# VH-VL binders against q9vpl3, part 44

Target 1, 224 residues: q9vpl3
Amino acid sequence: RGKINIQRPKAPHYERARVVAVTQPKYPELPKAKSCFKTRAERTQQQQENPYNEIIAREVRNWLDHSRLVAFFHLSSITADDIFRVRVQLHKQNLHLKSYGSKIIEQAVKNTRYEAIVPLFHSNHCIVFSPDPEKTAALLRIVRRVPQMVLLGGIVEETMLSRNQLVAYAQMPGLHAVQAQLVQTLSQAPGHLIQQLQAHQNSFVQVLDVHAKNQMNEETPKST

## First folded at step 13 (VH-VL)

Design B74
Fold by OpenDDE, fold request of step 14:
Structure B74 (fold): chain C 224 residues (1-224), chain A 122 residues (1-122), chain B 107 residues (1-107)
Amino acid sequence: as target 1 above (224 residues)
Amino acid sequence: EVQLLESGGVLVQPGGSLRLSCAASGFTFNNYAMTWVRQAPGKGLEWVSSISWSGSNTYFADSVKGRFTISRDNSKNTLYLQMNSLKGEDTAVYYCARDRWDSDYGLYMDVWGQGTLVTVSS
Amino acid sequence: DIQMTQSPSSLSASVGDSITITCRASQSISNYLNWYQQKPGKAPNLLIYGASTLQSGVPSRFSGSGSGTDFTLTIRTLQPEDFATYYCQQGWEYPRTFGPGTVVDFR
């Protein structure tokens, strides 16, 4: 029984060769997806032209157009269930928890004052939107119970705030209360200044009086 | 009560200019984007312009681009529509509306003013 | 631009009738469709937003359905105050566009 040369199999009989040739699946040459040779620029352009990305970017822009409060969070090993729970809690306060890809955010904020936020989206992140900046305190209260959500910063009234600044903002009394306090403080400032100026004058007068009294006592000749 | 009140609608000649105002009351005005919608006599509704809560972003219908400007003064709770180079086709009742947005529902207008009539006629 | 169409342009009905108005978008707008009611000489009022969500204060006899390109407004047990013009509006993108309106009048 001749050793089947596995390395050089005998050419099949002509008829078998014909059948094999005809049954060989002609895999359509996958159109050389020009996409593999697309320059980085073309890929970027195509990504920019992805209709889906534009739709989602539009969503982000709409949120920005309607939100006076935007907060950015890093997500650290959070479960879907936990996210859902937080989302529900936030929603009850008219706070909207969303997550978007970095490319989408970049596209959404391109040529806007918010371009500086793009570097914040390097990792797993989420954004909370609210039309009401007064909800900042509520937001922080809710997320404090969620260790997996780490506050990175935010935008309040189109102003970018650091984490610490956002926390401070949340602790501030309402705008009207702050204004009232400011007015009170300013109204007291002139009074304090006057008091300080008068204090020095009064002290000076006292010193002069003492000096005058001492001079009068020296001029009284001891009538021996 | 939440209310929008438009004013400034008058008779103007073609090529003229007009500024409409919309005074908002009963809600925090700066929490909302705002929109102008117009309706020609006997016709349907036509979106004219929208503005973000801050005024940073504005949107216009092609029919009014370059001629109309939308602005707002949040300190006065007032929305404005500056209309330049007015045409007969601009004759309409102009409504201001409060915009709402949610990714679950899209863009919609939940509060409308009573409208102000702008007539462009020679 | 997204083109909005409505059907019918007008319909006559009686008090107590159930009527349906259809709205079609030229492209998919998901559920981002709103319905407005306008009475003669009055401003439009929001009835339905997000295709099916009833605006606060609107009677439950109004209902909206649909997604993608085809939407419907249904008024069950038509009341005298329901005789008006109804407009659909897409909330998907700018420019915002309205349907041409449907006039509901007395039979």
Scores: ipSAE 0.895, ipTM 0.963, lowest interface PAE 0.4, mean pLDDT 88
Fold by ESMFold2, look of step 13:
Structure B74 (fold): chain C 224 residues (1-224), chain A 122 residues (1-122), chain B 107 residues (1-107)
Amino acid sequence: as target 1 above (224 residues)
Amino acid sequence: EVQLLESGGVLVQPGGSLRLSCAASGFTFNNYAMTWVRQAPGKGLEWVSSISWSGSNTYFADSVKGRFTISRDNSKNTLYLQMNSLKGEDTAVYYCARDRWDSDYGLYMDVWGQGTLVTVSS
Amino acid sequence: DIQMTQSPSSLSASVGDSITITCRASQSISNYLNWYQQKPGKAPNLLIYGASTLQSGVPSRFSGSGSGTDFTLTIRTLQPEDFATYYCQQGWEYPRTFGPGTVVDFR
């Protein structure tokens, strides 16, 4: 009945938008008495879930220890055949499509710089892991034909990248050293960015000077 | 050619320190976690330590915790093992190995170095 | 910690024989079991990962099977180069642990 209208809530009308901005809706709460006296089935599920959560969190930590590229997607409704086809295509490129519950992700990234990503997993999602960040372009080409997978952002070289930053990173093909320098520069603390840009500029000028001198020496022997 | 080459194994006295190196070539070193495994003379294999691709996560066997540290320099394609407070029990051939992970297969070591001998003796 | 055991600790066999080595884990490790071969004075080499998947370049006479706690390595039509020590190793958790090894000697 009204479930479809609930999934598509209307924006506030008239001056309601200003009032809503300063107040937040409250969800109904379940009675605390039920929560305090959990049933046997609820207690058993909670205990069983905790050991499985540790096992799966270990799996996620292994993925993080072995993956230079992590990409996050919102996953809308998709057929089993379509997601399987996508998973196979990704696997051929050493890209590993996985899905984990938000509690598992929270446990796996606790006490890391990635704690801010946990809210991304409160809705339907998937994650792609790869040891090779050069596969980012291949990832984006494959998922471009899958509108059900919407890129949210990613982690490259332990640096959080927004959607637009990850797309920009992928558009620098064949310049792996430049892509690595860009990611390293972005990962610096704000106070260190000026120093790193200045150092890279000086190093780049020095490399160009060496190449120019080598090119001049080559041209000189050719003219004689 | 994918290759791992350990170096730095020598004779040291108990309580001494030593740093082992493992030089990697023929593959993108930065893409892989790495592991040290040791083998005492006439004995089986013993896992010593592992390190993530970035170096931010490290793992140690209980027998070496607090005495050994593991590190890597991805710009030099080199893995290190710093061994302090050495004991006779640490006498072994030390191998470095390239780690792999996949949720379908688990953790495994697909490329091994030739090993370097560490002897701890008076 | 997950303790790994192997059986037998040693065996003698002739060229052309078929042999089986058993590995047991102290708890379930799914199919996260690896087999390594080590010849005297040499580094170990990966034979099998994920219980049954042959590493590239390993002869098809090697095979692995098992899941959970019980695993086997089978070598069919034993060759002279197969006389070595074989180790199983769990890839489930840290600490990573090896079995004690099985020595395969020429009869």
Scores: ipSAE 0.787, ipTM 0.921, lowest interface PAE 0.8, mean pLDDT 81

Design C120
Fold by ESMFold2, look of step 13:
Structure C120 (fold): chain C 224 residues (1-224), chain A 120 residues (1-120), chain B 112 residues (1-112)
Amino acid sequence: as target 1 above (224 residues)
Amino acid sequence: EVQLVQSGAEVKKPGESLKISCKGSGYSFTHYWIGWVRQMPGKGLEWMGIIYPSDSYTRYSPSFQGQVTISADKSITTAYLQWSSLKASDTAMYYCARIDYGEYFGFDYWGQGTLVTVSS
Amino acid sequence: DIVMTQTPLSSPVTLGQPASISCRSSQSLLHSYGNTYLSWLQQRPGQPPRLLIYKISNRFSGVPDRFSGSGAGTDFTLKISRVEAEDVGVYYCMQATQFPYTFGGGTKVEIK
């Protein structure tokens, strides 16, 4: 005669399975079809266990940690010959042009103070690293003739600078002039100006430190 | 100019140890990876592994894992390839080469090679 | 491991004529973030390898413009537009898209 259990509502089957699982101490490992979809945890694990990306991220972290000047650029379409010429000019000034994948940069700066740079890497980009922050003016002079490289901002002496701040940094007068002007401004400044200076104290300290190094170099006696 | 200068040719017997060197100059040694590549006599190229001299992080090809040791001394800008016990099958030319993941993503500068001969 | 297969194994070429070397990978060399890390190396007789082409088609410093690279996915080509005597040697393709890095078996270019 026929049995029609296949046509039973799903709810009775579900309740029977639940009662069996609760009242029988052994869990019923029912066969389950292999799923082609990966869970969120599996996708996250695969990303975190990609050792190749971590190797490249290690290089990025090392460049960031050992560069007193870092400049970020948007890079539009440019020929290999043109970018090579720019790289050569930059290298003569101890400026190192690099490009890394945006996901690798994100991985490199995760859980560091550099995380703020991640939004700059939405599109095609390049980065210039240098141990020499006094080379900022040379950098800007070289890239001025390269419209494909558009300055987004930078890091000088561990301080984040906007595009305009980096341009202003490159044009700063000698350290003693800036130092004297700052002292005079603070002595006679309105309260709002003092608040602004306090909000950007790291930027001013880095600018003064760079100019102090430049001033020391200019004051070194010429060898006989 | 970027240069990788390797130690001289070696003639060894099976079972002996050996450490060959690769000295980098003309660039920031700790900012770039060093890889080792084997070329068996009359054969092609085989990647052995890489090291980042800044922190001595290494990665080996599965074919060479446990067979050699890659190390570096950043204070003298030198990378090393080392065997605890050589085999006759280790007879080959060994190259070191620099890797720059930020420009070329490959082996941009190569050492001159170190010929290692292992025979009884 | 990504297997890199080069053809031909030997390419005798009349001086001044073109040469073409093919490289096929066992899987796509496109990295998930947009670049394909295929390189071409030249090894002249008695010399170490040197980088010619990186990322499929970009010439390394000092490489003459008679060398060009092309391709995508799994199929890549190195071309020498007019072979000169100094181009004699063995050419290798190499992938750096994933570990382990692997090389093609090499193509010997020689003058007939």
Scores: ipSAE 0.727, ipTM 0.877, lowest interface PAE 1.2, mean pLDDT 79
Fold by OpenDDE, look of step 13:
Structure C120 (fold): chain C 224 residues (1-224), chain A 120 residues (1-120), chain B 112 residues (1-112)
Amino acid sequence: as target 1 above (224 residues)
Amino acid sequence: EVQLVQSGAEVKKPGESLKISCKGSGYSFTHYWIGWVRQMPGKGLEWMGIIYPSDSYTRYSPSFQGQVTISADKSITTAYLQWSSLKASDTAMYYCARIDYGEYFGFDYWGQGTLVTVSS
Amino acid sequence: DIVMTQTPLSSPVTLGQPASISCRSSQSLLHSYGNTYLSWLQQRPGQPPRLLIYKISNRFSGVPDRFSGSGAGTDFTLKISRVEAEDVGVYYCMQATQFPYTFGGGTKVEIK
């Protein structure tokens, strides 16, 4: 029984986290008496957060804009070593695993086409970016071995996909494969047509031959 | 492999202008920040500033604000550090380094450094 | 600006013995996002700095297991379990929690 680290409680499963987040009583924020005294913490937080968040948000936006494949994952009690291993594997496939704060992501996607992804970032999460949508299958293969990484959804070629849709997409033959198949099918069509045309001709010739043979047999006088 | 290659050593006189370069390779240059760090002879490391090559967004350390200009040309995956007028006090090793905020939140890869000597 | 103070300035170590370097920040390096952005860098003689540890305790790629980082808040430690000849150099802590980024003064590790 792994020692429950009381100091760093394992983040609950994302489903539990969602339930807890929804069931947490929204205590009306006590009207913060405008006490003019921004606590040192608030001042420090405000001063530190604003420029930093903007900088990181810029990076996030750039990754989103230039990635043809984006996958969102929940991280469930994953160790640093495990993350590192996964990162190395992903990197070999030109897949980039990144982790950003939820607030940063929110800021990055605010008033953009990506705003719909914000609800996916309620817990520990990571994002995988790729310039190649064909790497979706490789991504899923790698993460399948990592039970701590739970696929939440993704963006492929500017289209937001659910988890199931992303899995389905990964199972589809690549565009090139489909095109090749189409070309192959189209290339076979004339051959088939020729074969069918020849078959009819051959059949006709056979019928004529049979007819000719029959006529020859009828014309052979029974030499009485 | 991620590499940052900097321009060669420079020997200049006070008052001269200088532009040194840092070329990135082996990664998507536009997705990662480039920072510049100064190291005076026998001294520690000093953060100068950063640039995001995708849009050339730049931030400077207050100590270096107005003293240097950081720029980038994403078409050739190169970042620059430049002085309009060098001082003897600018004699130092200058390093460029990549910053990844999505993973390491620090300088993960470094250039080999450019030695700048300003002497009368 | 956050001031980073390293101790000791010089650490003469016998080969095979452990080394410990301390870094103290003037302010907490805990970021609002729950992470502490402290890194350790190694600079060998005549070489550029190299990333060793990021986010207090995570080893960068290719860094040997003999290097470990620990700490919280304002106090951080880099440990080398068994110093090797290749470990000679200057070590720096760096904070990236707040702009401007700041470095410690460095600790020189030498072989006795």
Scores: ipSAE 0.839, ipTM 0.920, lowest interface PAE 0.6, mean pLDDT 88
Fold by OpenDDE, fold request of step 14:
Structure C120 (fold): chain C 224 residues (1-224), chain A 120 residues (1-120), chain B 112 residues (1-112)
Amino acid sequence: as target 1 above (224 residues)
Amino acid sequence: EVQLVQSGAEVKKPGESLKISCKGSGYSFTHYWIGWVRQMPGKGLEWMGIIYPSDSYTRYSPSFQGQVTISADKSITTAYLQWSSLKASDTAMYYCARIDYGEYFGFDYWGQGTLVTVSS
Amino acid sequence: DIVMTQTPLSSPVTLGQPASISCRSSQSLLHSYGNTYLSWLQQRPGQPPRLLIYKISNRFSGVPDRFSGSGAGTDFTLKISRVEAEDVGVYYCMQATQFPYTFGGGTKVEIK
């Protein structure tokens, strides 16, 4: 009895092949596992039809328009509890942490001065709003303790700032402090100028006096 | 502290008009939505509609569309719910509540409620 | 409209024992943005509703840790690990994924 070649099974007799072909249980095609991954396209299409998008976009726009400080953050594997803790801390400083869908943000800022922020929202993100631009330092101090929140950029006084620019801004003395310093400097300037002018005059007078004394001494004939 | 304070209980007759109020305090009134929720005696909660005080954009539940009017006066941080003609079936507790879509995506703070009684 | 079905209607519980409330939606509450906007509300007798849980499992400010929310898609659960006397009231689930917002019928938690 010839060695059954398991690698190349002899094709069954034609009749057997037909019977096997006909009797092959038509297993219902396993419902193509709807790839839980709704294609990005399908997700995008479904997002366009969501009645909430317009509503939420309105809210986002209102926050943007009435905030003097806006900061954008990437969220990296942050827990809900961590977010809550940060939110509480921020709230104490009148900083409002919000999370919106990227498409909502896109809709909110479309054809506005904020349109340039759209590229920042490709991943998990949150936004911090404040009516007070002086809270930038406080914001950065709080977020520094939260490694899961990565600063991407922001808007201060209607000006878009990079991450580095925001950090630099936070390090600047407050406007009032700068103004106070300026006033102080300006108040001292006249005094310094007067002192310098007087110093030059005094030096000149001294030189003239010395010159006059020398001339008088030369004109006194040595009475031999 | 965030607070929503509603107007007092109302007793009305069928056919009368009514306007009840909800005053917000302790937060930026224009940045948060106000919703109205009905609770009939011994029954559950029913969403009526919402308003965005900043621009007075309003959306109603289909069940309440045309039956009530939701409005807001942002200058006094107050939202309103009004009926042009009350029915006995309008007898209920009415709650205003704040909505924050950026954080909770739901009703986070509630008023104390206004009881409206419509009886002949 | 999304129909929210809560079970049980009434939940008599002994003090110190756990309680569990189920909420089922007629359709998935998963929003296109990847969030599920399911909330749990507590209404104590004679009081307005208060927010307990938002987005399935997040506790609202001031809510004790004995309250927890779980679930996905269409099935959601509120659990109270140890029921206290102050927990007596009606609990509602609410969906905010689609207009109109809809509430469950409520579950009355009572002390046995």
Scores: ipSAE 0.863, ipTM 0.941, lowest interface PAE 0.5, mean pLDDT 88
Fold by OpenDDE, fold request of step 14:
Structure C120 (fold): chain C 224 residues (1-224), chain A 120 residues (1-120), chain B 112 residues (1-112)
Amino acid sequence: as target 1 above (224 residues)
Amino acid sequence: EVQLVQSGAEVKKPGESLKISCKGSGYSFTHYWIGWVRQMPGKGLEWMGIIYPSDSYTRYSPSFQGQVTISADKSITTAYLQWSSLKASDTAMYYCARIDYGEYFGFDYWGQGTLVTVSS
Amino acid sequence: DIVMTQTPLSSPVTLGQPASISCRSSQSLLHSYGNTYLSWLQQRPGQPPRLLIYKISNRFSGVPDRFSGSGAGTDFTLKISRVEAEDVGVYYCMQATQFPYTFGGGTKVEIK
């Protein structure tokens, strides 16, 4: 009784192989779960000018034009409840969390100074608007507790900032504090210069005095 | 707190003109849309149109196009709904409501309503 | 126009019991941007409408957790887990996926 080699099963007889090939249930390819993310191409074909795009684009542009602080975030698997919590916290600081479609944003910023932000909106995103650039630190503090919100960049006082630049900006003292520091530094500058100039002179005089004292000691005859 | 306060009840005759108001407060009036909704006595809600106060862009329901005029004065944070010539069929409660497309994509805050009665 | 059909027209409910309201749209409310802009409104007697649920299932600020929304495509449901006396009123579904915006006919929730 030939040991059935389980590792190298003998090819079935030609007729059996044919029957098995024909009787293999063609399982309908499970519809590839069309990733809920319509490919860019599928999204482009249905570009029937959705009357909504123009309307919503108007809103987006208005927010951009009247905000002194704009921050762009990527959203990673955030729940509605989490968004709500964050929104409440932001709102307490007069920060407005908004979410718009990428196409809407593209339309809103087309042929504007904001056109450079379009590449940031290839995924799920949200935008935070504020009329107060001093709220940048508060914004970052709030979103730090929300790992699902990833800072991509922002606009502060009409200047586009990278993520790192925005973080750096948030760490800076307020404008008034910076001004105060500047004034203080400028007021101290002349005093420091005078001190440095005087220090060299004083050091020189000290060296001369030491030299003079040493010479006097050498001239004192050893009274043997 | 976000509030929409509408003008008081109106009693008019057919053929008369009417302008009712909706004043927004507690938010940036120019950044949010205002919509008008009609509710006839004992009936449901009907969307009439919307306005963006920032630039006074308007869009109407086909059923109300040419029948009413929606306007806004951003300086006093007020939206308006106006009829040039009222009909008895215009008897209804009229609501203004705020729309936020960036958050709710719908009516989030509503005025208290203005009752308009048109009777011969 | 998208026609919104609500059922039932009237829902008499005993206090503390659950209530369910259905809303069906004549076409899919899925927007090209991937969102479904269906809202539920509550109108208490003598009061203006109030937003309860937005984008199918999100509760608006101040809305009790006994209210929940669900659905997809053309079929949507508002559920009240435990009806309270203050829940008496007319409930409307609204679509904002297409102009003109349209409302359901309303469902009157009453206490038995």
Scores: ipSAE 0.865, ipTM 0.939, lowest interface PAE 0.5, mean pLDDT 88

Design C120
Fold by ESMFold2, fold request of step 14:
Structure C120 (fold): chain C 224 residues (1-224), chain A 120 residues (1-120), chain B 112 residues (1-112)
Amino acid sequence: as target 1 above (224 residues)
Amino acid sequence: EVQLVQSGAEVKKPGESLKISCKGSGYSFTHYWIGWVRQMPGKGLEWMGIIYPSDSYTRYSPSFQGQVTISADKSITTAYLQWSSLKASDTAMYYCARIDYGEYFGFDYWGQGTLVTVSS
Amino acid sequence: DIVMTQTPLSSPVTLGQPASISCRSSQSLLHSYGNTYLSWLQQRPGQPPRLLIYKISNRFSGVPDRFSGSGAGTDFTLKISRVEAEDVGVYYCMQATQFPYTFGGGTKVEIK
């Protein structure tokens, strides 16, 4: 009976089943006990990637060496349009959002004072560079609206700062504000000036002690 | 406001030297790579090489190694492409373009091009 | 060198209709970090190239949403959902996965 196209489908099904049965079982290979040597393909790719990685690492080193503010963020899933809008907002404040591979960052900071930052790049991340450390407050204000970017810490004036230290740094008065406070103090009688300088000295020391103790308390709940 | 402004068209004779320029503005010139791309008349695009203006590190395409010199003067935010002895086959449009390895991994901004004509 | 092959060489398209451009590389463009550095450039008549799409599918600043990119491995596609008069020009794919950087031969999009 019947139609040619009806007979056609039956034949492929029947032959297909027999071919599949003949190809099974597929025995697993013995586990490779040890590979002391890289394959030729791996060695060739590694050699090719190392020079390319060094080119990109030059860029990273240059940003690090010429940025007085560097902030590290964990980066969650975000659209290209959304991250571009954030990049534009940051750029208007002389803040430069970049993302580099973790191996490249490791190569860039090897044998430098910044080697300690390498553990921060375990996961997906981005970095903000700026020559203007006074822009730290603007950075945090902009990123506050971006839940996909989670602050990990930073570098200010070549000093590594934890997340809490960077936030505290952003709240400190700028150089002009500090200079204005000093001018007001100097305009007073000599005895009053000495008293106010001593009070500011004690207050500054107390702020540093509170930050140090807060950092220790935040680390105490974890034994490892 | 990233801009790359190239020097004007050049008409030269075979055997003459030439140095064309690419001036970057609106960004931190020393923090980005500059690449040079050739487009021969009626043809596609060919990568010639790149330079990092911060330290003048240069990498050439094998097809152009030894044929041209790429350099930069970071004090005037300018990159250069240079021939010591032009050939008629060097007649082409030459573009400079910026590379940002921190985001786009490609030529994100291009100069307007410099037409080089080499005729006897 | 990675050879980039574009198809078609010429794509005449009616205004408002879609266009599709294919790019094939001679080897995988997947980098060891899992990124693929494939870009699309547009060169309008008498103008320099400009970046349209980076890392396969991300639109560059100021590129209309009618442009989209897709693909993986060795096969990539640029699509224009509704061709406008300003889209006339030559489109190039480019790889930045390894040196030397290489371009496709170009695809001319024109209005018929």
Scores: ipSAE 0.731, ipTM 0.872, lowest interface PAE 1.2, mean pLDDT 80
Fold by ESMFold2, fold request of step 14:
Structure C120 (fold): chain C 224 residues (1-224), chain A 120 residues (1-120), chain B 112 residues (1-112)
Amino acid sequence: as target 1 above (224 residues)
Amino acid sequence: EVQLVQSGAEVKKPGESLKISCKGSGYSFTHYWIGWVRQMPGKGLEWMGIIYPSDSYTRYSPSFQGQVTISADKSITTAYLQWSSLKASDTAMYYCARIDYGEYFGFDYWGQGTLVTVSS
Amino acid sequence: DIVMTQTPLSSPVTLGQPASISCRSSQSLLHSYGNTYLSWLQQRPGQPPRLLIYKISNRFSGVPDRFSGSGAGTDFTLKISRVEAEDVGVYYCMQATQFPYTFGGGTKVEIK
C-alpha cells in the first residue's frame, strides 16, 4: 500500500486539502488499450525506460576519455570500511576507484577504441582512473596490501597493457631519471661532439621504444 | 575537501524570475552529477532533477518538468536552478547534492541550502 | 513512481537505547545489474541532509558503527544501536533504483 500521513486528516482548506489529498491512497491508472497515441507514447516511454544505461555510460565514458591511466581489477567481497580506506589512499595519489555494472561498461565502450576491455568484466570488478600515468607505481604499492583487488591489466597513454606489462611499466625508471643521465652525459662531453650527442639521444629513444613494445606485446595472466 | 557552496537566501515576489547557484570545489566537477532537492517548510525531501556538467545532460522529476530549469557552467564549476516565474508555493529550502554512480549511487555531499521565500 | 513508506513517523528514545526505523517500497529495489540502491539520510535540526548508509548496509565515511542498515527486496531497516544526543533529527530512506528518485516521508528521532 502507498498511504502517507493518513492518521490525522485535517479539515479541507488549501493547506489542509493538501494534507487530505496526500493521505488518500493513490491508485495507479488502469492499463490503456493500444492506439496511435499509445504507440507513439509507448515508443517515447520505451526510450525513457533505460535512462541508467545512458546516464551512467556518460559518466564511464567521461572517466575513460580523461584518464591517461586506467587499471582494471577483479574485486572479491570486501567491506565498505575496507574499500573506503583503499579509496582514500588512492585519492591522495589522484587515483579514482570506481565500480560500475558490467552491462553499463559494455554500453559505455561500444563502438569505441575501448571495446576490447569488455571481457575483463565477466566477474565482479573495479576500475581505477587517473590523469597521471606516472602514478602506476603508487597504485600497485597501495593495492599490494589489498588481496581483494587482483590486477587484470590496464590502459596507459591509450595503450592496452596486460597485467605483466603494467607491472613492468610501473618498475621502469622515470623519464626524469633517463633525462638526468642524458644531462650528466652532456656535462661530461667536449663542446664539439654534437654527433656523439645525437647518437646517444637516438640510442635512448630506441631503448625506450623497445621497453614500450616489449611491455605492450607481453601477455601473461600469471604474475611476473 | 569536497564542498558545495550555494548562493544566499532570496526573498522574491510572485511572478519574478530567480536563478540560484551551487558552486563545487575540491573535486573534478565535470566527472560527477549534481542533483537538486526541494524541502518545503516542515516537510520532507523531494527530488527535482540531475545534471551532468560535462555535457549538460539533464533529467527532471515529472513533478518539476517544465517548472524549473537546471543548468551548469563547467568553466566556473557551478550548477544552477532557475524559475522563469515564481509562485508562492515555491517557498522552500533548495539543496544541491553530488552523485557518484561509481561508488555510492546516492547523494554523497550536500550544499548548505538556499532558502527561497516568495511572498507579496 | 516507487512509493517509499517509513514507520514510525516519530521515534522518541532514551539516550543509550536502540532505535529502529522501517522503510517499505512499493516494488522491489533490486536493480537488474544486481545492486539495490537504497540509501538512508540523516537531517539534524537546521542542517542539510547527510548520507548515512548506501546500498542497503554500507556506512558512508565518518558514520559511526552504531548505525546499521539491513533488508532486501521491499523491506529495509535502519538501526541505531545506542542513540546519542547528536543522533536527534529526521531520517529518510531514498531509492535510486529507478527514476524518479523517491524518498520516504521521514522518521523523527528525538530524546525523551
Scores: ipSAE 0.712, ipTM 0.855, lowest interface PAE 1.1, mean pLDDT 79

